# VH-VL binders against q06338, part 1

Every score and structure here is a prediction.

Target 1, 247 residues: q06338
Amino acid sequence: ENEEEQNGEEEIVNIDFDFFGGNPEVDFHALKNLLRQLFGPQESTRIQLSSLADLILGSPTTTIKTDGKESDPYCFLSFVDFKANHLSDYVKYLQKVDMRLSTFFKTMIDSGNKNCALVLSERLINMPPEVVPPLYKITLEDVATALGDDKHYDFYIIVTRKYEVNFDTDDDTDSGKRNKNKDERSKKRVKADEVDYFHEEDRFFEKYAKIHFESEAKKGVISSYMILDHEGLVKSIDELETEISTW
Positions, changes and structure headers below are counted from each chain's first letter, unless a header gives other numbers; antibody chains are not in Kabat numbers.
F, E and O are the ipSAE of ESMFold2-Fast, ESMFold2 and OpenDDE, as the mean of both directions, binder to target and target to binder. V2 is 0.75 times the mean of E and O plus 0.25 times the DockQ between their complexes.
[cut] marks letters that were taken out.

## First folded at step 1 (VH-VL)

Design c11 (framework fv_cixutumumab)
Fold by ESMFold2-Fast, scan of step 1:
Structure c11 (fold): chain C 247 residues (1-247), chain A 123 residues (1-123), chain B 108 residues (1-108)
Amino acid sequence: as target 1 above (247 residues)
Amino acid sequence: EVQLVQSGAEVKKPGSSVKVSCKASGGTFSSYAISWVRQAPGQGLEWMGGIIPIFGTANYAQKFQGRVTITADKSTSTAYMELSSLRSEDTAVYYCAREGSYYEPLWSGMDVWGKGTTVTVSS
Amino acid sequence: SSELTQDPAVSVALGQTVRITCQGDSLRSYYATWYQQKPGQAPILVIYGKNNRPSGIPDRFSGSSSGNTASLTITGAQAEDEADYYCNSRDSSGNHVVFGGGTKLTVL
């Protein structure tokens, strides 16, 4: 009748999220979909996403789900070992992105005592950023277990995406339509350069990055690449957690 | 803003080595890629190799592999290029150039260049 | 092939438009970057990332890219634009920088 559903946003906040390791029996297709979201439609065609999903499932990985370990993940974080996978399609892709990445990879290969993780993470758009600090803490504990004598990586390569706030995807609609009722929930805080983050944690990663560069915008989406050392990664997570406590 | 200051001209004998320096002043050194590019008289630009000082390891063009060594000293904000087994064909102006910044696009260019160091190889 | 090909020379009349081209298979994957070099001087960056200009570069300079070809366009050429122009990009591995042979622009 006159029943109003006013609590959609509130219901998301009250959902119980559980953390699980990567599940090869059920996570493969959901991971491919999240990877397609992470890289965007154009860059996704340049990456063998099935091979990358397999690398993720063979690496320290944490997923977030609401319906138990057999359900589809809403979120994942993975640390893929660079040296073990340096001949992979994904590393070949990254080498072609920028000379800084190929030079960095050569440095890692030439080093007997340094290594890096390829960091891959994505979540559904309405997942709360409050899940991020525990996600990283759990996955870093799994990394410490996997590395044995080495308790962490020296460096972390983070690939993420940003968006142009004023990009109009409705350019080909009928004349006379005005952009008045844009969904503000899909946007984060506007930057001075009119670019904003999909993932709140990226503000802190960017602050502590030793190397950071970005692609040209493609259909309003910008790819962002960062290299952090271990201290920088830990500081980013701690600072995010502190900021979240003030929200 | 930032400047790259190169060492002075060198005259070398065939079979010897030369080490050219490139000091960054007025800006951040460590996280930029520093490339070495040479130009023989009347010829075009030729990339020799590059280094990101924070990592300390360089990559080299195939033609120079085994003869060129690129290093960096973060404490003095100085990059070095050493070329060994010099031949008359190595007579050229040697440039260092900075590539990229934190906000450079995927295709970042060499935005700051040293003035060049002339190396003459003669008997 | 990772090599980049440029015509060795091109001429333009003062105030007219000239297009300098750079061709190579790597340009299908990477944008070309353009440099201007005057005699006795180091190169200066003119265009990077398809069509971005560093501060201080006049707006008459623009870049474009299609397939395996990149172009530098100078609209309304001035006498001071007379110089050698080089493109560079990456080789097929993405690990090495490759320069084109250079194009000598003469402003008549």
Scores: ipSAE 0.007, ipTM 0.497, lowest interface PAE 12.4, mean pLDDT 81

Design c3 (framework fv_cixutumumab; at its last look DockQ between E and O 0.05; V2 from the best seeds 0.00; counts 0 for: pae O 5.9 > 2, placed apart)
Fold by OpenDDE, look of step 2:
Structure c3 (fold): chain C 247 residues (1-247), chain A 123 residues (1-123), chain B 108 residues (1-108)
Amino acid sequence: as target 1 above (247 residues)
Amino acid sequence: EVQLVQSGAEVKKPGSSVKVSCKASGGTFSSYAISWVRQAPGQGLEWMGGIIPIFGTANYAQKFQGRVTITADKSTSTAYMELSSLRSEDTAVYYCAREETYYYGSGSYMDVWGKGTTVTVSS
Amino acid sequence: SSELTQDPAVSVALGQTVRITCQGDSLRSYYATWYQQKPGQAPILVIYGKNNRPSGIPDRFSGSSSGNTASLTITGAQAEDEADYYCNSRDSSGYHVVFGGGTKLTVL
């Protein structure tokens, strides 16, 4: 029971969040919408979202719903096996995003001894970060069951978003003056102190990432990529949980 | 205290190869990156490349691409840098350093350095 | 460009303040890291990030950044501060590390 204290009016709206496994019959459409949100309007055009949704729904996935199992999820977390899906459209997309990802994938294929999960997660902006630690814990348990013998992945690739602080979104008004200067700003990489997180958990993931890099800002949005080992992922979640307890 | 111990000085002929080792002691080797940096006499520092031992894949500066090979042995906590087709210009002190990222990928630093390995290339 | 530029030499009087500046496009995206090197020694990390000092580095050393520049400031220079100072950062891609040309600091 997360009590969102909205400001002035006394009405405590209690919202119950329930955790469910991914449901291919119910979650597909909502999942695609969340994926569009995750990748944004530009990158989403480069990805076959329907295929990715199918891939997610065929993988260990946890969703959060508020109106029962037949409702649309407001959040999801999925661990997609890289080796099993190395020929997927999504992997091909990632390989084209950055040479570091491509090199990492090659290393995974060549080593044969290590495995990697492609981590996809998104939630509505108003979802409290308190749901994130249990979300990961539940999904990791499902992975351990799926892999058998309480096994886990060696590495995790996380794709997420950040935003540029003080990015003036207002100038999308219609006035024809192509201020040339705004386009140049949108192509610049921004330092971390000028960037904020859509998801608080990403702060912790970045802290423990073995590899991390960001795209140039596009309309104030930055794509962020991280590779973590299992220990780093666990520590990230533990620290997040600890931080949340101080709120 | 984490230390990086490098192999001894090398004297090589032009066209030959040199392999320098860097052994880590006193800490976890696999969780950090190892970078190689050289310094010619009277010159500045030059980054050659780096490796994350847990991945086994190295990144190289463009200048050395195809001529340098960086490897790591996790079992012995040792990183290696091999430079081939040696030239007189390759005469330098070669350093290994532990590299860590900070501020969520906004940069990196090298906090532990080896003492350096002098490589002399002479005919 | 993945290049960092520094002045080759600067001087400071004992007890005075000196600023060493590093410039490059990559500094718009990444923080600079600063190293001190004395003759015959390996470099020593002195400043990284916004203004972080490793253990053992005196508080007279500080870092700052603006736009495509980063600066190392020594407030109250001491004789032992005479050394070469190097800035470095990730390149614009984040894939590589680049060093500046180094600055020789003389304490007068």
Scores: ipSAE 0.018, ipTM 0.584, lowest interface PAE 5.9, mean pLDDT 88
Fold by ESMFold2-Fast, scan of step 1:
Structure c3 (fold): chain C 247 residues (1-247), chain A 123 residues (1-123), chain B 108 residues (1-108)
Amino acid sequence: as target 1 above (247 residues)
Amino acid sequence: EVQLVQSGAEVKKPGSSVKVSCKASGGTFSSYAISWVRQAPGQGLEWMGGIIPIFGTANYAQKFQGRVTITADKSTSTAYMELSSLRSEDTAVYYCAREETYYYGSGSYMDVWGKGTTVTVSS
Amino acid sequence: SSELTQDPAVSVALGQTVRITCQGDSLRSYYATWYQQKPGQAPILVIYGKNNRPSGIPDRFSGSSSGNTASLTITGAQAEDEADYYCNSRDSSGYHVVFGGGTKLTVL
């Protein structure tokens, strides 16, 4: 039995992250907890998380661990084949999210030569984003093995979350004056983005997404849904890797 | 505000085909779904299919599968609906409509509608 | 046959409340969307999701659902509410859109 050490977080240490395939004998409950984190309390009640964890463990999946292959994962990434699982509870959930997803899925089912992966990924909040490019590269190699040498999915459905940054409102809606201060242009406010990302890669996924839509914020958390093609996915990861190299 | 502008009325012979256009203006086109809905005189609304322009792929109602083709041209922000093997029963007003963005559990909600294109099929 | 059924006609007195219903098994899984159509015009969206109104739709319009039935309620009907009302949703597969047959509302 491996456990997180209480004293490790206070030191500037290089934690040795190891990459493993999904392990049905030890990963199931940890994956369910990470899925609950990914979807949040409201959305996770709309999904059969046990069934989804089983889909993940039956699919190309990479986990990251710090205490050997039989310890709990800190991170996972999975590419669940859409066509093989189009009758799953998770696909039913996605159809209820937006009609565009339903229309897209019908297109995939009717196509003889197009395929789509359901992308599921989550990690503990203190995981370094530097693990992300190798995570995707390793898992895409496993996808190529599963589909046949050098093959990949044409499209990817990414489900993620982001959050609203709390900040003060300089606006007075009740007693606005003609000679108002320029405080609405305040240098202390976030002007470009009032939303931030739990997953750094999502900034690039959004940039290359063919379809992107979001839920209304709930307690400051927003559910985000994207459809990318393979080129967009690869470019997103490459740009993240490039940015990380400048840090 | 987004508007959908449809092509003008058509009169067609049985057995021919008709292609109706729907041009979007004043907003984003590619990331929305565009649906085609028809209404025969004095009858109800009937969904024919929809397309997501960014993918150029369409989803068709069972009744129209094989007779309807829905396409989109992103460069002109225009969606098209072509119906072949026309019958007198295809006489109807044909609407295009834009599906609005995300809401969990929604069937399909169409927030912006074209004014409709009347297609008359007569011998 | 339609997967969604509506009564063909309903009447309400000016200022009174009327409920228009839409019934079908897919409504157990998906919210109905409601449209108003006046003669010679395209439909307009009046209710979507659980109970959401687009900008410009009066607050007298509300939506509700229970089991296989969805309802559009007009509280305090006005003369301009006289129109055909259509519900739509998805079919049982979740892939296709289906419309109800429409309900003609007469405001007396």
Scores: ipSAE 0.544, ipTM 0.789, lowest interface PAE 2.5, mean pLDDT 86
Fold by ESMFold2, look of step 2:
Structure c3 (fold): chain C 247 residues (1-247), chain A 123 residues (1-123), chain B 108 residues (1-108)
Amino acid sequence: as target 1 above (247 residues)
Amino acid sequence: EVQLVQSGAEVKKPGSSVKVSCKASGGTFSSYAISWVRQAPGQGLEWMGGIIPIFGTANYAQKFQGRVTITADKSTSTAYMELSSLRSEDTAVYYCAREETYYYGSGSYMDVWGKGTTVTVSS
Amino acid sequence: SSELTQDPAVSVALGQTVRITCQGDSLRSYYATWYQQKPGQAPILVIYGKNNRPSGIPDRFSGSSSGNTASLTITGAQAEDEADYYCNSRDSSGYHVVFGGGTKLTVL
């Protein structure tokens, strides 16, 4: 397909999309479903999704809807305050993912003047990446209002996913029994040129991430974890916007 | 392969300080966690703290808070541990180790260790 | 008072199987890692990530866990396995690294 022609039409449509804040009376179950999609079947069992959806609905959050305010969102972005929620189930999940996240969180807790946001964003596959720059702009304005005095978070913890191009290519060369016996213990990281993105913005987040690490591939899905500072986040979105203008 | 090379043995008086270096070679330095672990003669391993060099911030064991300073210099791929107000019971071998992440449910593991730096505190 | 508890000593006859245990409430949340240390040497990693062996560790070493207990098993113990063995993990907060007190293995 011709991404440039689609970008022109999608830019007009993106201007016309309906943006709303999070609606606790309406959005809870749709957000849980989007979170289940974002984390995938394995990781979603490790997170109390109802609790996380409640945190999202109590945080600066923007949704995109196509059938009015009372319809289900097709897309969301939320910035959940870390210090206010450092005892939450979601932070406990992140601590189990990697010791580096625990070390980082401890330094935020001990700091008197720095904080981070837990970033959550997901969209249905029919939502184009062209919605991402305005989504971040609107939501960051809400963050500035919530923090006051044109403030922003110092760091951002982004959790997302990628997929491997050639999932399960080796099963046929083994009797299946041996691979099954070593499946958990033999899980390996996938080479970078064998993966692709669910979220196009992640290509830019990775360029500016201070820390980026990934899970082993599980059933074709790779969980991806990033820490960005504010400058890196803004540059990522600006570069994405510029790239979109070329599509 | 990653290798951690530590500075040489030190003999110190009580009340002074010591600074041990840990230089990494052959791998990525800035995004790993570097931990410091000590071992007094005939005793077990004791974690003192760790640092993620790219952020330059350290996480300290409570026992050592206020006496230990852990830093890193990305340009030289070197981590440092400085212990102040030395006492005779600080006599130990001091190790640096790179903390590797297994994935979900990982406790802590240190896949690469320095050979250790002996610090003797005596009058 | 260690958050991870190990028996201080255990013996095994040459060629026999031995199990070294590590107990702590945080092991319900964080997998234990096992190190071998011989006198005058730095520890070396033996088992990580529940039951993974680094390259160069003999397959007679294996790990397991259940509840608040982790175990290191050595099948067919050899004289060279005589060493101190430490488990490590995290404390209950998840922020700090902890080690067990160590177990001295004597091969008879």
Scores: ipSAE 0.609, ipTM 0.830, lowest interface PAE 1.9, mean pLDDT 85
ESMFold2 (binder alone), look of step 2: mean pLDDT 89; pTM 0.928
ESMFold2-Fast, scan of step 4: ipSAE 0.006; ipTM 0.473

Design c8 (framework fv_cixutumumab)
Fold by ESMFold2-Fast, scan of step 1:
Structure c8 (fold): chain C 247 residues (1-247), chain A 126 residues (1-126), chain B 108 residues (1-108)
Amino acid sequence: as target 1 above (247 residues)
Amino acid sequence: EVQLVQSGAEVKKPGSSVKVSCKASGGTFSDYAISWVRQAPGQGLEWMGGIIPIFGTANYAQKFQGRVTITADKSTSTAYMELSSLRSEDTAVYYCARELSDFWSGYPYYYYMDVWGKGTTVTVSS
Amino acid sequence: SSELTQDPAVSVALGQTVRITCQGDSLRSYYATWYQQKPGQAPILVIYGKNNRPSGIPDRFSGSSSGNTASLTITGAQAEDEADYYCNSRDSSGNHVVFGGGTKLTVL
């Protein structure tokens, strides 16, 4: 059909996103970079990121790419089985983050019939939130295949990050990589009450979380930890998809 | 029934360290958290920190951060609280307690200490 | 930054009702827990969650919670109820245990 104007605008902003499974030949270094973004430079030094990237590549994982299977991923989502990996470096890290996580993990280990997944997801800042519902749906189908008989995890542990909306350059102590005039970039910063999400889905995850807690802000970034049951995870994604349909 | 048995009273000099033990019996040691709470003479209860023994995960009150270390030995079912750089204001009775939680009943959550040791008196004197 | 505030002392006549209160913003997120302590003894748990009583605690002890306030009520106070009462909860982060300053109950 002859919709020339619409086709022209889509060519300008059109990026063909494709979904792939984890590729051990290509994805390792890109996953490590996305993990450094997720945890931040300071917390990343407390985690063996190479081991975590290997865990991700051995687990149900979906990546998003724009130039075929052998290009770098712009986004990933992984469900790492907790019980199979409870002695991993990443679980040891999480146990030290908060007593609630340690108590929850102990409960999971003691349970013969309950399972949980460690959820890891990050994307480049310019990725559209419209990719998120299909990302979760595809990866949950891979989980069902891996667990067998359309099974799913009972619980999901989500680690994410938020930011202080008005965190700007500190007039007294700006050591950032930008080298610009302080007068033009220096701005007032309000004390911690105004925060927002990097990941739009986290609004819904927080709504359905059975446990949610956050770190203190570090350079305007807050680490956020949530535990959801399967119903809560599904409802979160459904509500995000519904909201996106109104855009 | 779970019991917590603490080590005996100690007299220490300023600047030294003290290590108090708490031995659990009657139940699996790793099934719960152990908290340490102190009480100076005539004063209120003050939480110092706690540990989940199976993971070795410890959590400390900010006032004691850098001066207190809480550890656990699963093989002996014993938790330890070590306090360094002792001062006269550290003279207190030190309690260990079993901590349980219910976060599955929904918000608001709650935590509670249902079994307490008898306390260990630590006196810091010159 | 969240603190739990208790009055330092309260008195009640034998057989009458007394209410001990605990206030703090964290009580909106974490129910208070109440402990009784008699001189020379370790604390004992008397109420946990909103209004749960451990085995062995008389039914004259009850708890309530509304907003940032928790209360321990003793209906028909007895002589043996004379003790210090402490509330505790979590701070706003949920990572630290916080105790109230304690309330000394005198049964007249």
Scores: ipSAE 0.006, ipTM 0.448, lowest interface PAE 11.3, mean pLDDT 82

Design g5 (framework fv_dargistotug)
Fold by ESMFold2-Fast, scan of step 1:
Structure g5 (fold): chain C 247 residues (1-247), chain A 123 residues (1-123), chain B 106 residues (1-106)
Amino acid sequence: as target 1 above (247 residues)
Amino acid sequence: QVQLVQSGSELKKPGASVKVSCKASGYTFTSYAMNWVRQAPGQGLEWMGWINTNTGNPTYAQGFTGRFVFSLDTSVSTAYLQISSLKAEDTAVYYCARDLTYYYDSSGYFDYWGQGTLVTVSS
Amino acid sequence: DIQLTQSPSFLSASVGDRVTITCRASQGISSWLAWYQQKPGKAPKLLIYAASTLQSGVPSRFSGSGSGTEFTLTISSLQPEDFATYYCQQLNSYPTFGGGTKVEIK
């Protein structure tokens, strides 16, 4: 940072982040935009985002805003009940992504005694990770209220995205320019070794995931899918909060 | 154990009708879509369409509208394929096949297949 | 409809050989492709779905690769029970099958 700019800038106002429930009068358009960001341009065309935004607004949902409850959200987190919505377009999409998801969904229906939430969360890139632990804690309290008797979900399906660090920053500039058909092994190795998170919480979610798999990279972006149990979700949030306290 | 058991072979004259059955067991019938695929002698696989086992709504591939009817009897976990006004070119083995997904809408991957029913149409 | 073209249509191979079968789509289908094995007089069996995911119970010598318009099924070391006809199938639109590749004993 430039010291002249840093010391000369006015710092008399800071952004005040407030938490709100989903607002169907205002949030629909902004939620669709955040969902397009979460899934990316290609996958977004395979999902009925309007229907998904409606599911979110009908589910335990927390948004973060800076200008009161009638303004556009910068961030959201939602727990969509799987069993109540197992015939939805979004579940159809997830079942086509990978057999591990469809097999898991069948297990949830066959058991009768287990419940599962579809977790949807996204935020604008400039949102601080410090908002994440309170976001999850508030929304989990809303889940307990909605399910009754301080109940929670047994499992959580998390969909997120990661990126290849070296995409578009190749200093050996001739490898990609001359040969557009990059070696699959090289791409996979780079993904394994040089991949970073858009959402810091995902490092902890991966640590406790019972099932985790990823798509192939598309323009340097990787879709990541995880299934966590309740204990794993809580531990992930607690570890993130502990790490943030050391910053 | 998931099983799809089809009715036996049929020998029919042109102009007759045939009804092939496919009885499912070992899973919740209405949770998976049922597909029909045929294979003419010496030829490859041809997808005919699917039926939503929860709603009973059929979807037919191009070329299988009119004379072909998909139906269900959910009380006995059975899907049916009826072909009316049989023609010589209908001679084929007809397979029922379950979708890989657990819910009743078709994904198009076929994980369990019936053993096939040979329908022969000859004068 | 999306058309799938398989190459070769016929292949003669010996036990222990590496066998490669190609499937080309008339338009992009992402990874919406499956491979099936059919033995004479039997129903097809799902081997691979989502282009590269091996179905439970299928031997590890089978593998799939590719995306978009070009896909490959590989059998790393052909066994006697692998002599069969192999079909690719897409579901990016209504399902269509390739013409099949018959793997015959040499």
Scores: ipSAE 0.000, ipTM 0.413, lowest interface PAE 15.5, mean pLDDT 83

Design x1 (framework fv_daxdilimab)
Fold by ESMFold2-Fast, scan of step 1:
Structure x1 (fold): chain C 247 residues (1-247), chain A 123 residues (1-123), chain B 110 residues (1-110)
Amino acid sequence: as target 1 above (247 residues)
Amino acid sequence: QVQLQQSGAEVKKPGASVKVSCKASGYTFTSYGISWVRQAPGQGLEWMGWISAYNGNTNYAQKLQGRVTMTIDTSTSTAYMELRSLRSDDTAVYYCARDYDFWSGYPWYFDLWGRGTLVTVSS
Amino acid sequence: QSALTQPASVSGSPGQSITISCTGTSSDVGGYNYVSWYQQHPGKAPKLMIYDVSNRPSGVSNRFSGSKSGNTASLTISGLQAEDEADYYCSSYTSSSTLVFGGGTKVTVL
């Protein structure tokens, strides 16, 4: 059941990753730091991160830790109920990102029988993508338990980030003030090898997303917003798991 | 094969109405919207309105409000556009196009187009 | 809202780069990042070339690129080829929750 991470002649030292529910006694500050990483320095100033961390800790949430339940998480995933939290600061932020999000939220409220989850996830850069499928499966099981009778959300709003591989300062807001790269030019973000993902799962989320918005690049970082239905979310995770199994 | 198949050409007198059909195949009809775009001979493109194949909600161009009606039949994966009180300046090729927006009511972009239906209004 | 302003025609030789402008107002092109570009050959339906200012659908050549500055969006075609000869239309979402098209630009490959 509980696998030993050190095998053979101890030529390989593996880290023992364990999954835990959100712990409000110890997770708050680590979650705020991961949220600041997810949104970046500029966007995070538009969000009340302390309030958002509280929403996460009050929602179905899974963390990954290496030193027991009282240690700091390296990774988290949370499904925040939209209707229960539609007056939150985070929803107000999302409504200002794009008017289609505002209209979508209004449609969810007006429908009476449809709902969506606000998906929040981030991890330290050294976390292996192999943790992602079990992370989503565990948290979705917790959602089903919380909603009752194997219920799930109709839609999922995913916020993430990606980066320009060959970033130059020519296109950033500081170009007029910090022209240290005077002899170079930025590439358009549209070429496949010019943009890459911080989170491998996002490639599959984009593939199955019904709606996808991106910000303009700021210091080589692009904010990405997606809406998936339940089938799309499940297919994304299954396809990621299948790909990982071939590694 | 992913396609939108439109009904054939029509000739109408001023004051009449016309109903153009657009049959979708090869994709999940209810996951998209359908926008209608027309093009008068030698002229540019004009957006007429949008309908959700998901919930049947509509959004019409202001100049056509009151004269246009868009509907869907999910059993046949078909969208319809009816234009009433026809005028000679309604002579155009009428296109249906798949709109990526299926829920908001706001026209977005059109990645799949029908071949067009020529409607001629003459006295 | 008014229709978007495009030049009536643009011409170039094979291998050259050409740019088509699409000028609106703060209530359409300037207010939203929902600009699309369509290519239309004579007797054919339009084909989506660019959406959301600069995104290319699968199957569209990377010779086509889009950008926006203020109230003006631009479509650039690099390495111009004979098959690029067509009419090009821009479109934009409006503050009235509608969509408007530009007047169209005829591209001629010399």
Scores: ipSAE 0.012, ipTM 0.532, lowest interface PAE 8.0, mean pLDDT 84

